# Designs tried in a protein design chat: VH-VL binders against Uncharacterized FAD-binding protein C1783.01. Part 34

Target 1, 263 residues: Uncharacterized FAD-binding protein C1783.01, of Schizosaccharomyces pombe (q9us28r162to424)
Amino acid sequence: YGIFAAPILDVRVLTNPGAVKRTYNLCLDISKYPLLEGKDWKIGGSFGIMPPNSDAEVLHLAHLLKIPQHELYVTKVLRTNGGRWPTIWGEDKPRCLYTSLYHIFKWCSDFISKPPTKSLIRLLAEHTLNPVEKSVLLALSDFRQDESYCRICTQSCVTLPDILEAFPSCHPPVDHLISALPQLMPRWYSISNDPSLANKRLEMAFTVQEYHSPNGQSRTGICTGFLEDLALAFLKARHDGSLANKKFTVPMFRGVQQNPFAK
Below, E stands for the ipSAE of ESMFold2; O stands for the ipSAE of OpenDDE; V2 stands for 0.75 times the mean of E and O plus 0.25 times the DockQ between their complexes.

## First folded at step 15 (VH-VL; framework fv_ozuriftamab)

Design m3 (from z1 with heavy chain Y108W, light chain R53K; at its last look DockQ between E and O 0.89; V2 from the best seeds 0.68)
Fold by ESMFold2, look of step 15:
Structure m3 (fold): chain C 263 residues (1-263), chain A 123 residues (1-123), chain B 106 residues (1-106)
Amino acid sequence: as target 1 above (263 residues)
Amino acid sequence: EVQLVQSGAEVKKPGESLRISCKGSGYSFTDYWMHWVRQAPGQGLEWMGIIYPGDSDTGYNQKFKGRVTISADKSISTAYLQWSSLKASDTAMYYCARLGRDYWKGSWPFDYWGQGTLVTVSS
Amino acid sequence: AIQLTQSPSSLSASVGDRVTITCSATSSVRYMHWYLQKPGQSPQLLIYDASNKATGVPDRFSGSGSGTDFTLKISRVEAEDVGVYYCQQYSSYPLTFGQGTKVEIK
């Protein structure tokens, strides 16, 4: 199943401005979604949204890794040795891809929603010049202290960019880092209407997921933050009369019921 | 064509200061890490440290920390290795080397080297 | 720090001989590179990431290995191959080189 760019037909704000939680309703046009023959949308079925990382987060990571802007966008052939990356459902096989570091960080790598693994922290420690910084990272990656160090990282919602900022002498090889990062995964939603009865429109509501970074500032979840940005841009375009000149889409796909590899 | 051109040989006495240079040309000087490597007479290669000329981010092998200063002047595409007080044990050939950057194939080798600067510290 | 030990420390070969140089690491190495320093010259890159030939390196040079054991081979040595060969790891700071293997051609 490919990813479909579903146009946004309407946005409604369901909560008051400034509320602790922000909730929106989106109406999506799925009339052109390429359903397989004999399949249709089901009430109570599922669909996935593929949220990208924000450009701000991608550019910030590139800065921390000392990747020049021109190198970030260069398209090159990438050959993999196997696995199903960058696909979610594909076969475990070698691949030849035409892509850029920007595309990989934007759409394929999850460097925000999960704390770095112990293995990734060890890679970072090995490529850290300052001995004090290195010793801290080695301790965090130590299997004998998993409960103390990994639990703290997980509980504090530490990200790869947070570590790179806190440990400025850490300069890992970018290709090894990319291979060690988790794949960016979809967020799943249940279909709450019957789009066949609603002229091939799909309605969904989402609440912006917020949490606090180690420095105390608010962060949004990748998917709901992405959806909020789209929703606000749509509302702004509607208010200022530019809606006809813009296209707002949500990357989505119809869900599967049972999957040996994920659900 | 990528070139790294180093300053000429130096003969010094212990306690004297010295700055040697490495001028990079034929590439975007600020976008590549520059490393310093030394080779004592009749000995092998020894890594000293690095600099990223774009923001002067600098790191040292602990063996040389506090003994040398690595710096760069990006306006003239030149990296420097400097001693405030030389020792006889600093007698060596000193190379600058550029770190390669091909993210797709693990291109992290020293792909271009300077011709070397012989530093002799005696008496 | 990761220590690299090369074997042999020196060798003498005739033109056309096959030469094998090994590099053993005290712990696993992700990026192992090989350099040749010809007499009176600076080092030059031969092999990067264990097995990739650098630009302009003749086909007679090849590299292999992973983990802690790496090998550089010259299938048919030529007179110009004289010099000291160094392995170098870029897996953990501080970066380290092997002690070198001196190759002389008869």
Scores: ipSAE 0.630, ipTM 0.854, lowest interface PAE 1.9, mean pLDDT 86
Fold by OpenDDE, look of step 15:
Structure m3 (fold): chain C 263 residues (1-263), chain A 123 residues (1-123), chain B 106 residues (1-106)
Amino acid sequence: as target 1 above (263 residues)
Amino acid sequence: EVQLVQSGAEVKKPGESLRISCKGSGYSFTDYWMHWVRQAPGQGLEWMGIIYPGDSDTGYNQKFKGRVTISADKSISTAYLQWSSLKASDTAMYYCARLGRDYWKGSWPFDYWGQGTLVTVSS
Amino acid sequence: AIQLTQSPSSLSASVGDRVTITCSATSSVRYMHWYLQKPGQSPQLLIYDASNKATGVPDRFSGSGSGTDFTLKISRVEAEDVGVYYCQQYSSYPLTFGQGTKVEIK
């Protein structure tokens, strides 16, 4: 989908074992990064990482939606009438894409990082069989009842899967669900070194973000969790000597932002 | 070829129990929602409920909730509709219908129907 | 529940006539389908998602509409088109059908 795969050159763990927070530093090779015309790597600017949803989350959602495995991975031709979907980059135009439900959920749909919108909850309510459950979802989707929405959805970090688990009689059409879900957006990180002075190496430090679901399950942020997994896999490969025959890359958004206030 | 074959006509008295069946073939029975729809004599179609045979997840029209039970036996690709105590008002043709799907086109119609089971309840 | 009201409830047409059936919903519908139930038969899918013809459906059938108003048209009705036509929504539970439109041939 037009993502640049930046090779990982090095990984450092910046925190001690047992620390409350886990912090890593990645060194990325950006020598082949396709800079847009007129754009440069400048300290104080930012670059974007385009993380996918984890396979575990995608498969779990597919299970909740009762999508058979054999259909999840089927490649189909998807024709769009316009817009930038399924990504946020490129020209606004009709597209012909070869993709699958799996790929859509993994790379295009954000169903974890943001609470469901009232509009999405309304959609869910409309496709809920149990009257009691339906009434609750309708109440949550009511624009006049912001307090309940904020308390239940926003403050508790409720996700779409959480709602589907909590309301087992909710069975939305998958196509409309996909259309209603926000697109996965790049996560932006600051450019803290000058790659031109560092042999086209981009350094990035990140701290793993952790939170708990309403059911008590520990979760990580989409991007920081994804990056941690890569970091750990890299370290493991380096330790066992298999690094040379493995490829570790970070999916980067094909766009660099400059700090408008930077001199 | 996808086929839904239902059990034969039933003649019952009020208060009796009844279970009718719908057997699916020609497709993966566990992967599609099955619906029950009834049609009283000379009347229109009325949705009763659904079941997902893969895990027996069920839902009902509130009008029929508590009076009917929808179930499935995936080992023999069969869905059931049953009453514990029939009423005269239950006299109708009962259809099972598969919910088709196309995630890419956004299509969710009843694409295949059983031949129907006539249930007559009279004193 | 979303109520669907069809118009007319019945009509009689001559072979070759143009027939129009409408379906009005009490609220916006995302998925609207049409079924034909021929005499003594089970309902059969005719139009899905407002405007798509099911497999085997003749070109003389067409569907249109969005929101709360939908229309089924037969450009040139034939004797085999006799039966009761139903609109059906899959936008909200409980699923609901229109009351039906009986089409007869003179």
Scores: ipSAE 0.594, ipTM 0.825, lowest interface PAE 1.2, mean pLDDT 91
ESMFold2 (binder alone), look of step 15: mean pLDDT 93; pTM 0.950

Design m4 (from z1 with heavy chain G100S; at its last look DockQ between E and O 0.87; V2 from the best seeds 0.77)
Fold by OpenDDE, look of step 15:
Structure m4 (fold): chain C 263 residues (1-263), chain A 123 residues (1-123), chain B 106 residues (1-106)
Amino acid sequence: as target 1 above (263 residues)
Amino acid sequence: EVQLVQSGAEVKKPGESLRISCKGSGYSFTDYWMHWVRQAPGQGLEWMGIIYPGDSDTGYNQKFKGRVTISADKSISTAYLQWSSLKASDTAMYYCARLSRDYWKGSYPFDYWGQGTLVTVSS
Amino acid sequence: AIQLTQSPSSLSASVGDRVTITCSATSSVRYMHWYLQKPGQSPQLLIYDASNRATGVPDRFSGSGSGTDFTLKISRVEAEDVGVYYCQQYSSYPLTFGQGTKVEIK
């Protein structure tokens, strides 16, 4: 999908074991990063990371939607009528993509980080078999009932999977669902060092964001959770001496933003 | 080749119980939703309910909820529609129909139908 | 529930005539399908997703429409096209059919 895979050169844990927050520092090799014309690495600017959804989340969603495993990985030609879907890469135009449902859910669809829109909830309601469940979803999708929506969806960090679990008679069509879901967007981080002075090494610190689902299950942010997994895997490989035989990369967005206040 | 074969015609009296069947073949029975549709004599088609044979997840048209039970035995690729107490108004042709699941085309029609089971309920 | 109303309820045509059947929905429909039930037979899929011919369906059949208004057309009706045509929506539960359009040949 046009993502630059930045090699991880080093990982440091910045917090002590047992700390309330977990903070890491990654050193990325950006020597081969394809800078856009007229763009430079500048302190105060920002770079984007394009994290995927976890395999666990994707498989869980597939299960909730009753997508057979063999169908999940089937590669097909997908033709779009326009826009930048399934990613924000490239020009706004019709596209022909060779992809799978797995890849779409993994890299293109944001069904975890944002609460379902009222429009999406209405779609779900329309495909709900139980009349009581349907009525509840319809009420949530009502633009005149913002308080209930905010309390249940936004304040409680409810996700699409949470809704599907809470409303077991809801069975939306997968294609319609995919079309209704927002695109998975880059997460932006500040450029805090000058790579030109640091042998094309980009340093980034991040703190793992933690949330709780309505059922009390712990959940991490898409990006910070993804980066933590990479960090831990890197550290493990370094410890056991297998680092030379493994490749650790961070998917970076092909775009660097300049400091809007440094003009 | 995908086929849906239904059980034979039934003649019953009001108050009797009945279970009719629909056997699927030529495809993965557990991976497709099965629907039941009825057609009263000289009338149009009416959707009754659905089942996902993989986990027996079921749903009903509220018109029929409580009066009929939809079930499946995935070991023999068979879906069932049953009544505990038939009424004269249950006289109809009953069809099972498979729902397609082409996620790429966004196509969800009933692509295959059983031959139908005629149920006659009379005193 | 989404109600579907077909027009006409019945028609009689001569072989070679053009036939048009409409289906009107009470609310917007994303997935609309057409079925043909020939005399003494089970319904069979004719058109799916408003405009796509099912496998084996002759090119004289065509479908169009979006939102609340859909149309099925037979460019040159043949004797084998006799039966009852139904529109059906998959946009909202409960699933619903039109009342049917009976097509006869003179």
Scores: ipSAE 0.803, ipTM 0.910, lowest interface PAE 0.7, mean pLDDT 92
Fold by ESMFold2, look of step 15:
Structure m4 (fold): chain C 263 residues (1-263), chain A 123 residues (1-123), chain B 106 residues (1-106)
Amino acid sequence: as target 1 above (263 residues)
Amino acid sequence: EVQLVQSGAEVKKPGESLRISCKGSGYSFTDYWMHWVRQAPGQGLEWMGIIYPGDSDTGYNQKFKGRVTISADKSISTAYLQWSSLKASDTAMYYCARLSRDYWKGSYPFDYWGQGTLVTVSS
Amino acid sequence: AIQLTQSPSSLSASVGDRVTITCSATSSVRYMHWYLQKPGQSPQLLIYDASNRATGVPDRFSGSGSGTDFTLKISRVEAEDVGVYYCQQYSSYPLTFGQGTKVEIK
C-alpha cells in the first residue's frame, strides 16, 4: 500500500514543562485509510511513519553542495531501471518519476540519521582537493580496518553535512552522492488504542529522541523531531484559534497487525 | 547566450607579474564553478584549478598551488588568474571554462570555454 | 591522479572513413568527457558522460565505455572534423585530460 496523509485530530503533551524527556500523544484520523478487504486495525498492531528531513537540513545540505535555489526546486523527469524507489514498498519495476532535488533530499535520502558508509566516504575523498583532508577521508574509508571509522563516524554520530563542513575542499558530484545515499526508512510505532471502538482514530505516543553532534549541539531524531514540530505547530494553531484554517498530517501506512504473543 | 570572454595576449619577461581575466555573461556568474586550463605550446590540456565566484571558494591542482592565484570579482562577473613572478615555463595558452551543473543527466563537463589568452614569457 | 592515455596519438583519415579513438584510465572513471579542439580554436565539448552528445554535435559522433576504457567514434568523418580530440575525467581531483589525438583529413 501507499503512503496515507493522516490528519492530526488532537495532540496531548504527556510530560510536564521542563522535563528532561518530552513525550506526546497524537490522535490521527484513519477513517479514509484505504484498507484491503478483510483487514482492520488492532490495539498493539503496528504502523509506519515516513518522516521527511526538515527543510532546514535540506537547505543546509544544498548550500554545502552549492546547489542554487532555482535548481533545487526544478521538477524533472527521472527514469529508473527498476527498484522500489522512491519508497521501500510497492512494485520493483522501472518507472518514470516527476521530481526535484528538493523532493529527493526531503523525502527520499537519509543523510542525517546514519553515519555515511565507507563507500560514500571514498566518493568524498576522490572529490577532495586538499591532500591532508583527502588522506583523512581515505583512512576513514579503508576497508582493512574499522577503528577510525567506528570512533569518528559511528560513535560520534557524524552525518554527511558534518563531513562536508569539516572538509571544505570536498566537492562531490551531486548525482553520484544521491545514488550512494541510503533511502529514508520508515519508523515503526504501536497502536495504543482500539480504532474499531474509537470512530476510526489511531492514537500513538512518542518520546523525542535526542543526541549530540560531534560539536556538542543537541539534535533530535528525524522522525520524533518531525512529529514534535507537527505537534507544537498544532498546539500553537489551537491556542491561536487558527486550527480550522490549517491541515496537519502525518505520512503513514499500515504495518503488521498481529501481536506475536496473541492468537 | 553564455559567453566567456578573456583578456588579450600578453608578452612578459621572467619575474614580472600578470593578471589575466575571464568575463562571463549570459548566465548567473556566481552560481557556476569556473575552471582554468592551460595548454603549453604544442602540448595538451592541463587542469589548473577552480573557483566558485559566489563565495570565492577556490581549489588548485597541487602542481600550480603557490605559483598562481585564482580569484573573482562577482560585481563585474569576472574571474582572474594571476602570477606574482612569471617563469619562462608559464608560456602557454590559458583557458577559462565553466563547469556544467546538469544533475539530472549525471554529468559535469566543461560546457563553455573562453577564447584563450596567450601568455608569452621570454627574456 | 588518474592518468588518461589516448590511442592513437595521431591519425590521418579520408572523408567518409570511420575513426575510432580510445581513452584508457589508470583507475575507474565515472564521468568521462570528450572535447574537440579545432586548429586555432579553444576546445569544445563533444561528448559528456561517456555517451551523450553535446548540443549541436552531429549524429556521426558517438561515445561509449565505462570503468577504465572509453571510446569515441566518428562514423563518417568530414573535413570539418580535423583537430585534436581530448578525453577528460571528472571522477577524482585533480581533473585530468588525455594527451590528445590529432586527426587530420587527407
Scores: ipSAE 0.672, ipTM 0.870, lowest interface PAE 1.7, mean pLDDT 86
ESMFold2 (binder alone), look of step 15: mean pLDDT 93; pTM 0.947

Design m5 (from z1 with heavy chain D102E; at its last look DockQ between E and O 0.85; V2 from the best seeds 0.80)
Fold by ESMFold2, look of step 15:
Structure m5 (fold): chain C 263 residues (1-263), chain A 123 residues (1-123), chain B 106 residues (1-106)
Amino acid sequence: as target 1 above (263 residues)
Amino acid sequence: EVQLVQSGAEVKKPGESLRISCKGSGYSFTDYWMHWVRQAPGQGLEWMGIIYPGDSDTGYNQKFKGRVTISADKSISTAYLQWSSLKASDTAMYYCARLGREYWKGSYPFDYWGQGTLVTVSS
Amino acid sequence: AIQLTQSPSSLSASVGDRVTITCSATSSVRYMHWYLQKPGQSPQLLIYDASNRATGVPDRFSGSGSGTDFTLKISRVEAEDVGVYYCQQYSSYPLTFGQGTKVEIK
């Protein structure tokens, strides 16, 4: 429903080598995108990209949660009792999903781009063995005191993996953790060309979003990091002459509002 | 078949050291949390602590921290509970129990238990 | 720590009787489990996550409840059901058990 795997036709690097900011242009093939009758793409319009978490981040989280590697990839039936998860705009209904913890962490859970909620921190505190560590987590989750939470979690760009590393006696139940994490949401981009004039090709530019973790390591935003990885892989395949036997796609959709229960 | 086999009953005097064991078989020993549970004579069950044998990550109920040491030897699939100096109040049955898990609701019960090790400490 | 209080502490039942055991928590519990310790044996899992029967547990055993109040029922007691029943929470460390309910068969 609504998500199109758009092939990458071309990549251009828009910034000089060694520049602090890295900006790329992507050309996407939207010729087979299913448009509604009478609708077309417009310059300055918007579209959404559905970015996954990186494999490195998924494997790191699984390590912190002590999920054995073989169990991470096991596919099994998951039954939901309502809601629209894992879809963004699907019907609020029970679902029977055939999936794995890997796919849930890769495509469905946002454990990087948003700071942990106070509710999530409370869950972590409840499953923390060390009394000092537990007291810190309880204080961060206190609804009446926001100053520590804002300074530590939001202003310092703290993520769930950062908390699990800092609080090694915290061992939350994985199923409750998944239910408490926000859903991974699309990122919105502007169309930089008129696709009706450009043979149903969509041009977009993006600048890699960079942050520094509390320990100083460089991080990229989920979507722009994902797009950069694709861009670099495309450029490498073009330079190696292997482009014809590889496929590079971007999961995307035209900007639409979707509320199936609104009248 | 999953089995947890514990070492035999022990009779000790106060001040002596002791290590009891729990050998797991029929499953991937390093991939499941192992817990220790105490039952004093005529009394209920009391949780003591945990270990993840894969990396020896351990945790204790604060009531027992400093009184016992939990460890594991993954090369022989065996978890241990150890005292450096026993007290008469340590007289109890000691169970090892494996923590079950699933990706959805209903996970995390103690799904398999050892047969128990009776430790008697008296003068 | 979450404290669990079972009621009754002890009961005597005849074969075929209905038995009800309650477990009350001092704060909300998301994961509540029930175990039976038969005479001279290790505890064994009966009910996990409030209402799910463990493998091999007869359907005369049922569990219910949420929040702070949980119930274990035996619809018709059999002689083999003798022992001590314990509730146990996984929702907050330290993990805790109820004090136990001793069931005897008359």
Scores: ipSAE 0.698, ipTM 0.876, lowest interface PAE 1.5, mean pLDDT 86
Fold by OpenDDE, look of step 15:
Structure m5 (fold): chain C 263 residues (1-263), chain A 123 residues (1-123), chain B 106 residues (1-106)
Amino acid sequence: as target 1 above (263 residues)
Amino acid sequence: EVQLVQSGAEVKKPGESLRISCKGSGYSFTDYWMHWVRQAPGQGLEWMGIIYPGDSDTGYNQKFKGRVTISADKSISTAYLQWSSLKASDTAMYYCARLGREYWKGSYPFDYWGQGTLVTVSS
Amino acid sequence: AIQLTQSPSSLSASVGDRVTITCSATSSVRYMHWYLQKPGQSPQLLIYDASNRATGVPDRFSGSGSGTDFTLKISRVEAEDVGVYYCQQYSSYPLTFGQGTKVEIK
């Protein structure tokens, strides 16, 4: 999908075991990062990470949508009518892509980090079999009833999977759902070191964000959770001596932003 | 080849119970939604309900809810429609229909239909 | 429920005539399909997603439309096209059909 895979050179844990929050530092090799013309690595700027959804989340969503496993991984030709979908970069034009439902959910669709829009909830309501459940979803999708929406969806950090679990008679068409979901966007981090002075190494510190689902299940942010998994895997490999046989990379957005207020 | 074969015609009296069947073949029976559609004599088509044979997830048109039961036996690739107490107004042709899907084209038609089961309820 | 109203309810045409059937919905429909039920037979898929011919369907059949208004056209009707045509929506439960359009040949 046109992302740069930045090799991880080093990982440091910055917090003690048992800390309330977990913080890590990654050292990334950006020596081969394809900088756009006229763009430079500058302190105060920002770079983007393009995290995927976890396999667990993707498979769970597929299960909720009753997508058979053998169909989930089938590669097909996807034709778009326009726009930048399934990514946010490149030209705005119709595209012909070879992809699968798995890849779309993994890399393109954000169904975890944002609460479902009222429009999406309405779509879900229209494809709900139980009249009581349908009525509740319709009420939530009503633009005149913002309080209920905010309380249930925004304040409680409700996700699409949460809704589908709570409303078991809801069975939306997959293509319509995909089209209604927001694109998975890059997460931006500050450039805090000068790679030109650090042998093309980019340092990044991040703290794992934790959330609780309505049912009390602990969740991590898409990006910070993804990065933590990589960090831990790296540390494990280093410990057992298998690091040389493994490749650890961070998917980076192919674009660097400059601080518009930087001199 | 995908085929849906339904049970034979039924002649019943009001108050009697009835179960008709639809057997699917030529595809993964558990992976596709099966729908029931009825057609009263000289009338149009009316959607009754659905079942996902993989986990027996069911849904009903509210018009028929409580009067009919949709079920499936995935071991023999068969869906059922049953009444506990038939009425004269239940006289109709009953069709099972598979809901097709093409995610990439965004299409979900009834792509295959059974031959129909005629149910006649008269005193 | 989304109601679908077809027009006309019935028509009689001569072989070779152009036939047009319309389907009007009370709400916007994303998925609209057309079926043909020939005399004494089960319904069969004719057009899916408003404008796509099902497998084996002759090119004299075409579908168009979006939103609340859909149209089925037969460019040159043949004797084998006799039957009742139904539009059907998959945009909202409960699923619904039009009342049907009976097509006869003179």
Scores: ipSAE 0.854, ipTM 0.941, lowest interface PAE 0.5, mean pLDDT 92
ESMFold2 (binder alone), look of step 15: mean pLDDT 93; pTM 0.947

